# Ledger of designs, part 27: VH-VL binders against q9y8q3

Target 1, 263 residues: q9y8q3
Amino acid sequence: MRRIGLEALERVLYPVIPVVVTAEHQGRVGGMLAAWWMQASFTPPILAVAIAPERYTYKLVRESGVFAFNLLDFKLVDKAPFLGDVSERLLPGKIREAGLNIVRGEVLGAPLIAEASAAVELELVDVVEAGDHDVFLGEAKAVYTVDDFRGGMWSLETYRPLMYLGRTRRPGPVYRVYLTPRGWERREIEFAGGKLKPLAEKRVRLISRVEEAVKASSSREEAVDAVRRILSEEGLDPSDAEYLVEDALRRAKSYRRRGQSSS
Key: E = the ipSAE of ESMFold2; O = the ipSAE of OpenDDE; V2 = 0.75 times the mean of E and O plus 0.25 times the DockQ between their complexes.

## First folded at step 11 (VH-VL; framework fv_axatilimab)

Design A2 (at its last look DockQ between E and O 0.52; V2 from the best seeds 0.00; counts 0 for: pae E 12.3 > 2)
Fold by OpenDDE, look of step 11:
Structure A2 (fold): chain C 263 residues (1-263), chain A 123 residues (1-123), chain B 107 residues (1-107)
Amino acid sequence: as target 1 above (263 residues)
Amino acid sequence: EVTLKESGPALVKPTQTLTLTCTFSGFSLSTEGVGVGWIRQPPGKALEWLALIYWDDDKYYNPSLKNRLTISKDTSKNQVVLTMTNMDPVDTATYYCAHIYYYGEGTYPFDYWGQGTMVTVSS
Amino acid sequence: DIQMTQSPSSLSASVGDRVTITCLASQGIRNYLAWYQQKPGKAPKLLIYAASTLQSGVPSRFSGSGSGTDYTLTISSLQPEDFATYYCQQYYSYPWTFGGGTKVEIK
């Protein structure tokens, strides 16, 4: 083995099977593809996932206290951009737009993806600040699987796990790379391709405006007010301002820390 | 505040090797997504991209000059170095280093530039 | 390599004029296009990226449009400080390439 830079850590950890984190608040159902998750406890059964404050799902989980993990079959890989590349904030009903359906869990009533190969209803038990992300800990209250799960294990006769290998890193078109163990079938999907591109660009512009507002502000409160105005101008929910400001501040702090550690 | 500054010889003889150093502040090459590139501009002519290096040491070169170019970084010193071998009078130009940011959902092209350093190749 | 053909190479305009500069790529670059402004003796300044996104601090009179191979920089109302040379740049694929530039001169 050779020593490499810490900046490559995330990519070294791939491939991983991502989960779709779903949640609902005030009638808004959202979801995001998340690669940074784990089982945290056997007793009680607790799962964990890292989510950045900027993600709309972050808000939904925080506000509701109920969320779900969904495992998707590789056959649904083409729907991944709707879950990973676009924010519910900018595309209300993105799960539906992706051609996926929502069903309610039997125990918590959590929004589950109907087409998922597995789903877990989770009750939020704790949130740990890890840096630019928070780690959400949820206690599993129910688990659901398709028939491929037999005798306490996946048979993989019909279920093709979705594995994420990461994004390409060239200046230009960015592709997300997905794999499945069956023959190591590979799928490269352009980030925010097609009709999603304008939404992705809108997100980038919004975040940039948020960052500028934060930078120009002398206090957190001032920043929040400024971002509220921005959101209003954009026809978005001003109540999201606190989350976006928090995200911007954490990212800035994280970059400074990383720079200092490497110097 | 982001700043970049090019340094190196103002005069190089033909066939000699040019070594330019970009010293920057306000950002770090340890930060994910950060890159530093070199661009040159002959007097009165258009811009030409030369090379680019990212935080993770990924390197890209202009194929027309690839065999002559080497780009490297010293993160601890906030420096990027460009070497160009076998210099010719045609390589006379202002040489710029510039910052880029590639992260997640977007690529930002050269958003911060050094002031440039003029390099003349002559006997 | 992707060639960027910029037109016109130069133009004369007056303050208040609408100015349009075009950049044609030899192949589709999917909006990975940036516009720069350069004044004599100065480094280029980023104006627009992603074909139409205005860089922070850049006046709203600047705008970018286009898709595929054809892109346009527009200055809605030329100001005295806008007399400069403008460059387009594709960053769709390596090598990154610039247009030939457009010098905007005072009429």
Scores: ipSAE 0.030, ipTM 0.566, lowest interface PAE 4.7, mean pLDDT 91
Fold by ESMFold2, look of step 11:
Structure A2 (fold): chain C 263 residues (1-263), chain A 123 residues (1-123), chain B 107 residues (1-107)
Amino acid sequence: as target 1 above (263 residues)
Amino acid sequence: EVTLKESGPALVKPTQTLTLTCTFSGFSLSTEGVGVGWIRQPPGKALEWLALIYWDDDKYYNPSLKNRLTISKDTSKNQVVLTMTNMDPVDTATYYCAHIYYYGEGTYPFDYWGQGTMVTVSS
Amino acid sequence: DIQMTQSPSSLSASVGDRVTITCLASQGIRNYLAWYQQKPGKAPKLLIYAASTLQSGVPSRFSGSGSGTDYTLTISSLQPEDFATYYCQQYYSYPWTFGGGTKVEIK
């Protein structure tokens, strides 16, 4: 085996089956496609997922304490940009914009994607800091499946697992690469393609502007005030400022560590 | 402030191997999406892309020259090195290194360039 | 390889004139196109990327347009400091390629 740089670590760990994390706070439902999740306990049944503070879903889970995991069939692969590439903050109702529907779980009322092949309702039990992400631990309170899961097993005749392989490493447009092992079908889906491109660009510019404001500030309170002004100028919710400042501070700390370890 | 500077011999003989070093400041190759490329320009002629290396050691070469080119980096020294074998008088050119950013919604093209270094291959 | 054909190869214009330069790609490049300005003895300077996005610090008289295979650089009011050779470059696919250049001379 040969040694490679740590910056490629996550791509070595792919392929993975991502979940869509869904949650609601104050009547607003959002979600995100997440690859960094695991089963953490049988008794009680606990699942874990890593979420960065800038993600809108982070706020929704943190504030409500209720969320869901949704497993998608590969037939939905073309909808992945709505779930993974843009923020609910910038595209309200992005799940419905993707042509997906929300239904409510029977136990916790968690928002579930109706078109999912499986869903799990989760009650938040702990949040553990892990650098630039927090690990959310949720106790599973209910699980739902389509008929493709029968006899304790998926029927691969009709269920095509959606697997994620990461982003392309080539010049030009960035593509997210997906795979289903049934027939080994591979799809490259343009990152933020089509009508989503302006929204994804706006998110990148917003994050960069926040990072610059945080770096220019002498205190956390000054940084929060500056970011609140940025959010107001963009027509966004100023109450998100604390989350965005926290994300920027953690990212700055992570860059220092990566630069340190690369030497 | 982002700066890049090329260094290497001004004169090489035919068949020799050229080694060029790009030393830079104001950015790091440890940053996701960052890359450094090499471009040359023969006197009075158009620009020609040669090679590119990214922060994660991904490397790209102009296929018309790939058997002759090797690119490498030393992130701790802020350096990128290009070697070109079997030099020929037609390779006489100004050689530039340039910064590139490759992240998210595509690659930004060469936004910062070095001053260039003229390499003459004696006829 | 994607070939980039620029036209004209040279032109002369007066201060204040509107100047257009065209760049034709041998296949679609989905706006992954940059424009550079190069003055004699100097390195190229990025003017425009993504076909139409102006680089920071570049005067607003420069603009880019086009899609697919056909792209243009426009200088709305030519200034004395704009004499230079201009290059387009595609960064859609490997290998990255440049146009042959357009030399702009001020009358």
Scores: ipSAE 0.000, ipTM 0.477, lowest interface PAE 12.3, mean pLDDT 87
ESMFold2 (binder alone), look of step 11: mean pLDDT 92; pTM 0.944

Design A3 (at its last look DockQ between E and O 0.04; V2 from the best seeds 0.00; counts 0 for: pae E 12.1 > 2, placed apart)
Fold by OpenDDE, look of step 13:
Structure A3 (fold): chain C 263 residues (1-263), chain A 123 residues (1-123), chain B 107 residues (1-107)
Amino acid sequence: as target 1 above (263 residues)
Amino acid sequence: EVTLKESGPALVKPTQTLTLTCTFSGFSLSTEGVGVGWIRQPPGKALEWLALIYWDDDKYYNPSLKNRLTISKDTSKNQVVLTMTNMDPVDTATYYCAHIYYYGSGSYPFDYWGQGTMVTVSS
Amino acid sequence: DIQMTQSPSSLSASVGDRVTITCLASQGIDNYLAWYQQKPGKAPKLLIYAASTLQSGVPSRFSGSGSGTDYTLTISSLQPEDFATYYCQQYYSYPWTFGGGTKVEIK
């Protein structure tokens, strides 16, 4: 082995099977693809996932205290951009837009993806601050699977787990690379491709405005007020302002910490 | 408007301690994400990072000079002070203080600079 | 420490020329790279941060690119006011380090 830069850490850890984290608050259902998840405890059964405050799913989980992990078959890979590349904040009903349906879990009533190969209802038990992300710890209350899971094991003859290899690097268009275990098949999907492009761009612009507002503010409160105005101007929910400000500030801390780690 | 201004002696004798003060306006070191750093530049040479202090009093020093440097802040006065001990003619340079602020992207450093103050170390 | 190797140390160009300056880091710095412009007797001015993001108020003729260890500052059409010394800086890890500078002189 050879030593490489820490900047490559994320990519070294791939491939991973991502989960779709779903949650609901006040009738608003959202979801996101997450690669940074794990089982954290056996007794009780606890799963963990890292989510940044900027993500709409972050809000939904925080507000509801209930969320779900959904495992998707590779056959649904083309729907991944709707779940990973765009925010529910900017595309209301993005799960529906992706052509996916929601069913309710039997125990917590968590929103589950009907087309998922497996789903887990989770009750939020803790949130641990990491760097630019929080780690959400959820106790599993119910698990669901399709018939491909039988005899205590997945039948990989029918179930093809979705695996994520990471994003391509510049120059050129950025693609997300997904794999299957079948001959290591690859699917490259353009990041924010097609109709998602303007939404992705809008997200970037919004975040930039948030960052500038935070930078121009002398207090957190002032920043939140400024971001409320921005959100209002954009026809978005002003109540999201606190999360966006938190995201900006959290990332700020993370970058500073990175510098410290090398000292 | 963000402004920074360095102040201190223009002349320092060898082995003496240099004390520089950065007085700033337009921002506060009580604001999360804000930092103030010091950078020096010998005549005709490149820039060298010296030290950095953040709003939470977290401090960082150039390892090559760490034992000689002390950075501190007075938030109420909007001032950051840098002390450098055992000055040598090689330390002759223009000394700058500069503002940093991290936000969402967190990918920028010194976006506002003072005009700099020339410090000559000579007997 | 991360070493920043900037090239060239100096160049001569005319108004309207395309100018390219390169900065090479001794290790990956993950786009934690800034570019500064410095005129004689003045403090450095931030031009670009995050490798490719223009600082507010900076003309669009300035652009930054690169990744990993290799980064480039480009002036698409050199203007009279662009004759200056340019510096790259990594802020990926402490100590923060600068390149040696590139003096852009009038031909």
Scores: ipSAE 0.018, ipTM 0.583, lowest interface PAE 6.7, mean pLDDT 91
Fold by ESMFold2, look of step 11:
Structure A3 (fold): chain C 263 residues (1-263), chain A 123 residues (1-123), chain B 107 residues (1-107)
Amino acid sequence: as target 1 above (263 residues)
Amino acid sequence: EVTLKESGPALVKPTQTLTLTCTFSGFSLSTEGVGVGWIRQPPGKALEWLALIYWDDDKYYNPSLKNRLTISKDTSKNQVVLTMTNMDPVDTATYYCAHIYYYGSGSYPFDYWGQGTMVTVSS
Amino acid sequence: DIQMTQSPSSLSASVGDRVTITCLASQGIDNYLAWYQQKPGKAPKLLIYAASTLQSGVPSRFSGSGSGTDYTLTISSLQPEDFATYYCQQYYSYPWTFGGGTKVEIK
């Protein structure tokens, strides 16, 4: 066994089965693919997911206290870029643009992806800071499945779990790699490619502007004011400024911690 | 406006270690897709890629020089540092740092360059 | 490693001439090809990336074409400010490699 650099840590831990986290606040539904989730408790049934503050879904869960996990079949793998590569903030109606439909859970009214193989309604019970992400703890209040879940277990003859293997190693275009263990089918989908490219580029440029504004500011209040102006110029909701400032501060803090560990 | 500037010694003796610092503004290395690379050019000769570091601390080195090169970043200071060990007169060149944006198919290789710093290796 | 063979190594041309420069990769690079302009004592300037996409602020007289292993930079009507050395670069595989350069001189 040989030691490798920490930069490879995330890739060593893949593959994983990601969930789509969905939530709603003030009539706006959003979602994101999340690979960093776990079951945290059986009694009560608690699930956990790590979400960065810049993700629009972070705001939706924090403000509503209600969210859902959705498991996707591999037949939906071409929808993954819409969920994982772009923000609802910049592509309103992201889930609908992916060709997916929202239905409501019967217990919490949580937004569920109609095409999902399973969904779990969650009530937020705690949020724990973990570096550049927060860990959201949700108590499961309802579980839904399609007929592929017969006899209390998935039938892998009919259910093709969508798994995530990470990004390809550079050079060349970066691809997100997905797979399913049934038949060992594998898909490589260009990260932020095709019609999503302008939106993904806009997201990166927005975050870069935010980070430079935060770095140039002497206080959190000054940073929030500067980011409000940026958001207004972009035609975006200025109330997002606090989340974007928090995200930028955490990335700087997390990078310094990692740099200290690696030196 | 994106700017980069290289700093370090203009003269290095053979066998010494060269340390170059790239200080930049107008972008952040905490931004997904962003990287900074180092390229050198001996007088009158072609460009040679040396190393690259991305926002996620992923690092790449020219394999002909990888045992001599170390690249690191300090995102809060907007700096990238390259060290090169065991300098030899053949390493005399202008050293550039440059910005890259690599975000799926929207990647821009070395779209902004520093002015360069001439490093001479002699006794 | 992918070798980039650039030709010609130099050429002489007059203002108004059409100039073409070719770049041959030792294997396919899927249009991950950039062109740079470098004037004496200055850093290179990106002209074209993705084989044919013009960088912002670059005059439309510059164009790129090609695919697979064969790529071409064209200057449709040479201007006084275009006398420089031009480099191609692949960014398909590490190590990233540059062509040997083409010096464009005034006749």
Scores: ipSAE 0.005, ipTM 0.484, lowest interface PAE 10.6, mean pLDDT 87
ESMFold2 (binder alone), look of step 11: mean pLDDT 92; pTM 0.942
OpenDDE, look of step 11: ipSAE 0.008; ipTM 0.484
ESMFold2, look of step 13: ipSAE 0.000; ipTM 0.470
ESMFold2 (binder alone), look of step 13: mean pLDDT 92; pTM 0.936

Design B1 (at its last look DockQ between E and O 0.56; V2 from the best seeds 0.00; counts 0 for: pae E 5.9 > 2)
Fold by ESMFold2, look of step 11:
Structure B1 (fold): chain C 263 residues (1-263), chain A 123 residues (1-123), chain B 107 residues (1-107)
Amino acid sequence: as target 1 above (263 residues)
Amino acid sequence: EVTLKESGPALVKPTQTLTLTCTFSGFSLSTEGVGVGWIRQPPGKALEWLALIYWDDDKYYNPSLKNRLTISKDTSKNQVVLTMTNMDPVDTATYYCAHIYYYDLGSYPFDYWGQGTMVTVSS
Amino acid sequence: DIQMTQSPSSLSASVGDRVTITCLASQGIDNYLAWYQQKPGKAPKLLIYKASELQSGVPSRFSGSGSGTDYTLTISSLQPEDFATYYCQQYYSYPWTFGGGTKVEIK
């Protein structure tokens, strides 16, 4: 084995099976594709997922205390950009825009993706800071599957796990690479392609404006006030300011942020 | 201030191996997203991209020259090295190194260039 | 490989003229197109990226436009320092390729 740089760490850990984290607060349902999740306990059954404060789903889980994991079949891979590449903040109703339907869990009423192959209802029990992300610990209260899961096992003749390999580093458009092990079929899906590209660009510019405002501020309170004004100018919910400021402050504390950064 | 400077021999004989060094300052190849590329320009002719290396050691080569090119970096010395084998008089050109940055929607193009170094291949 | 066809190969113009240079890609490049200016004996200088965005420090008389396969560099009022060779480049996919260049000469 040879030693490599830490900048390659997450790519070494791929492929993984991502989940779609869904949550609702005050009538708004949001979701995000998340690769950084794990089972943390059997008794009680606890799952964990890392979420950055900038993600709209972060706010929804924090405010409601209820969320769900959804496992998708590879047949839904073309919908991944709606789930992972754009924010509900900038595309209201993004799950419906992806052509997906929400149903309610029987135990917590958590929003579940009807087309998912499995879903888990989760009640938030703790949030643990881990640098630029928080780890959300949820106790599983219900589990749902389609018939492809029988006898305690997935039937891979019909279920094609959606696996994520990471992003390409081509000089042109960025592609997210997905894989299913049945037949070793691979798809490269453009990051925020087509109609979604302006939304992704707007999100990058918004994050940049927030970072600039935080850097120019002498206190958290001043930063929050500045970001509330930015959100109002953009026609966005000014109550999001605290989350965006927290995200920017965390990213500013890392070595990778002080020169140049990616997001 | 971002600067890049190419160094290497001004004259090589056919079949020799050319080694060029790009020494830079004002940025680091340890920074996520950062890359350095090589471009050449024969006298009076258009620019031709040769190779590119990113902060995480990913490398890309012009396929027409792939078997002749090797690119490497030494992050601690702020250097990128290009090696081109089996030089021929048609490879006579000014060779540039240049900075690039990569982000989620793709790369920026080459935004900072070195002054260039003229390499003449003659027998 | 994406081929970049640049025209004209040269032109003569006077100070104050409006100059237009075109660049045609052999396939769509989704606005991943750059324009460079190069003066004799000097390195290229980035003018425009993403087809239409001005690089910092570039005068506002330079503009880029186009989409798909067809792209244009415009200099709205030519200045003495603008006499140079101009290159387009796609950075949509490798190999990165440049146009053949347009030499803008003093009339």
Scores: ipSAE 0.039, ipTM 0.561, lowest interface PAE 5.9, mean pLDDT 89
Fold by OpenDDE, look of step 11:
Structure B1 (fold): chain C 263 residues (1-263), chain A 123 residues (1-123), chain B 107 residues (1-107)
Amino acid sequence: as target 1 above (263 residues)
Amino acid sequence: EVTLKESGPALVKPTQTLTLTCTFSGFSLSTEGVGVGWIRQPPGKALEWLALIYWDDDKYYNPSLKNRLTISKDTSKNQVVLTMTNMDPVDTATYYCAHIYYYDLGSYPFDYWGQGTMVTVSS
Amino acid sequence: DIQMTQSPSSLSASVGDRVTITCLASQGIDNYLAWYQQKPGKAPKLLIYKASELQSGVPSRFSGSGSGTDYTLTISSLQPEDFATYYCQQYYSYPWTFGGGTKVEIK
């Protein structure tokens, strides 16, 4: 082995099987692909996932206290951009727009992806600040699987796990790379491709405006007010302002730390 | 303020190896998405992309010169080094290092450049 | 490799003139096209990125347009400081490639 920079850490950890984190608040159902998750406890059964405050799902989980992990079959990989590249904030009903359906869990009533190969209902038990992300700890209250799971193990006769290898470093468009264990088939999906591109760009512009507003503000309160105005101008929910400001502040802090370590 | 500065020999003999160093400030190669590239320009001619290195040590080379080029970085010193072997008079050019940023939606072109350093290959 | 064909190689114009420079890619580059200005003895300066996005600090008289394989840099009203050589560059795929340049000279 050779020593490499810490900046490559995330990519070293791939491939991973991502989960789709779903949650609902006030009738809004959202979901996001998350690669940074784990089982945190056996007794009680607790799962953990890292989510940044900017993500709409972050808000949904925080507000509701109920969320779910969904495991998708590789056959649904083409729907991944809707879940990973676009925010529910900018595309209301993006899960349905992706052609996926929602069913309710039997125990918590958590929104589950009907087409998922497995799902877990989770009750939020704790949130730990890790840096630019918070780690959400959820206690599993119910688990669901397709018939491929039998004898206490996945048979993989029909289930094809979605495995994420990371983003490409192409000079032009960015692609997300997925694998299937069957022959290690590799699939590249364009980041925010097609009709999603304008939405992804809108997100970037919004975040940039938020960052500028935060920089121009002398207090957190002032920043939140400024971002409320921005969101209003954009026809978005002003109540999201506190989350976006938090995200911007954390990112700014993290960048400073990283810069200091390298200098 | 972002600045880049090329340094190295102004004169190289044929068949020798050229080593150029780009020293920069105002940004860090520890920052995700940051890259530094080298571009050269023969006198009175067009620009030619040579190589590019990113924060994660990913490297790209011009295929026409790939076997002759090596790019490396020292993040702690804010330096990128380019070596080019078997220099020839045809390689006489102004050599530039420049900054790029690779963002989530794609690449950003060279937005900051060094002043360039003239390298003459002659006996 | 993607070839960038820039035209014209040179042109003469007067202050106040509308100047148009064209860059043709050998294949589609999905607007991953940049324009640079270079003055004698100086490094190139980024003017336009993503085919039509104006770089910060660049005068609004500069604009970029195009799609697919065809791209255009326009200077709406040429100023004295605009006499220079202009280059297009694709950054859609490696190797990154530049056009041959267009020298804008005073008439």
Scores: ipSAE 0.025, ipTM 0.564, lowest interface PAE 5.3, mean pLDDT 91
ESMFold2 (binder alone), look of step 11: mean pLDDT 92; pTM 0.945

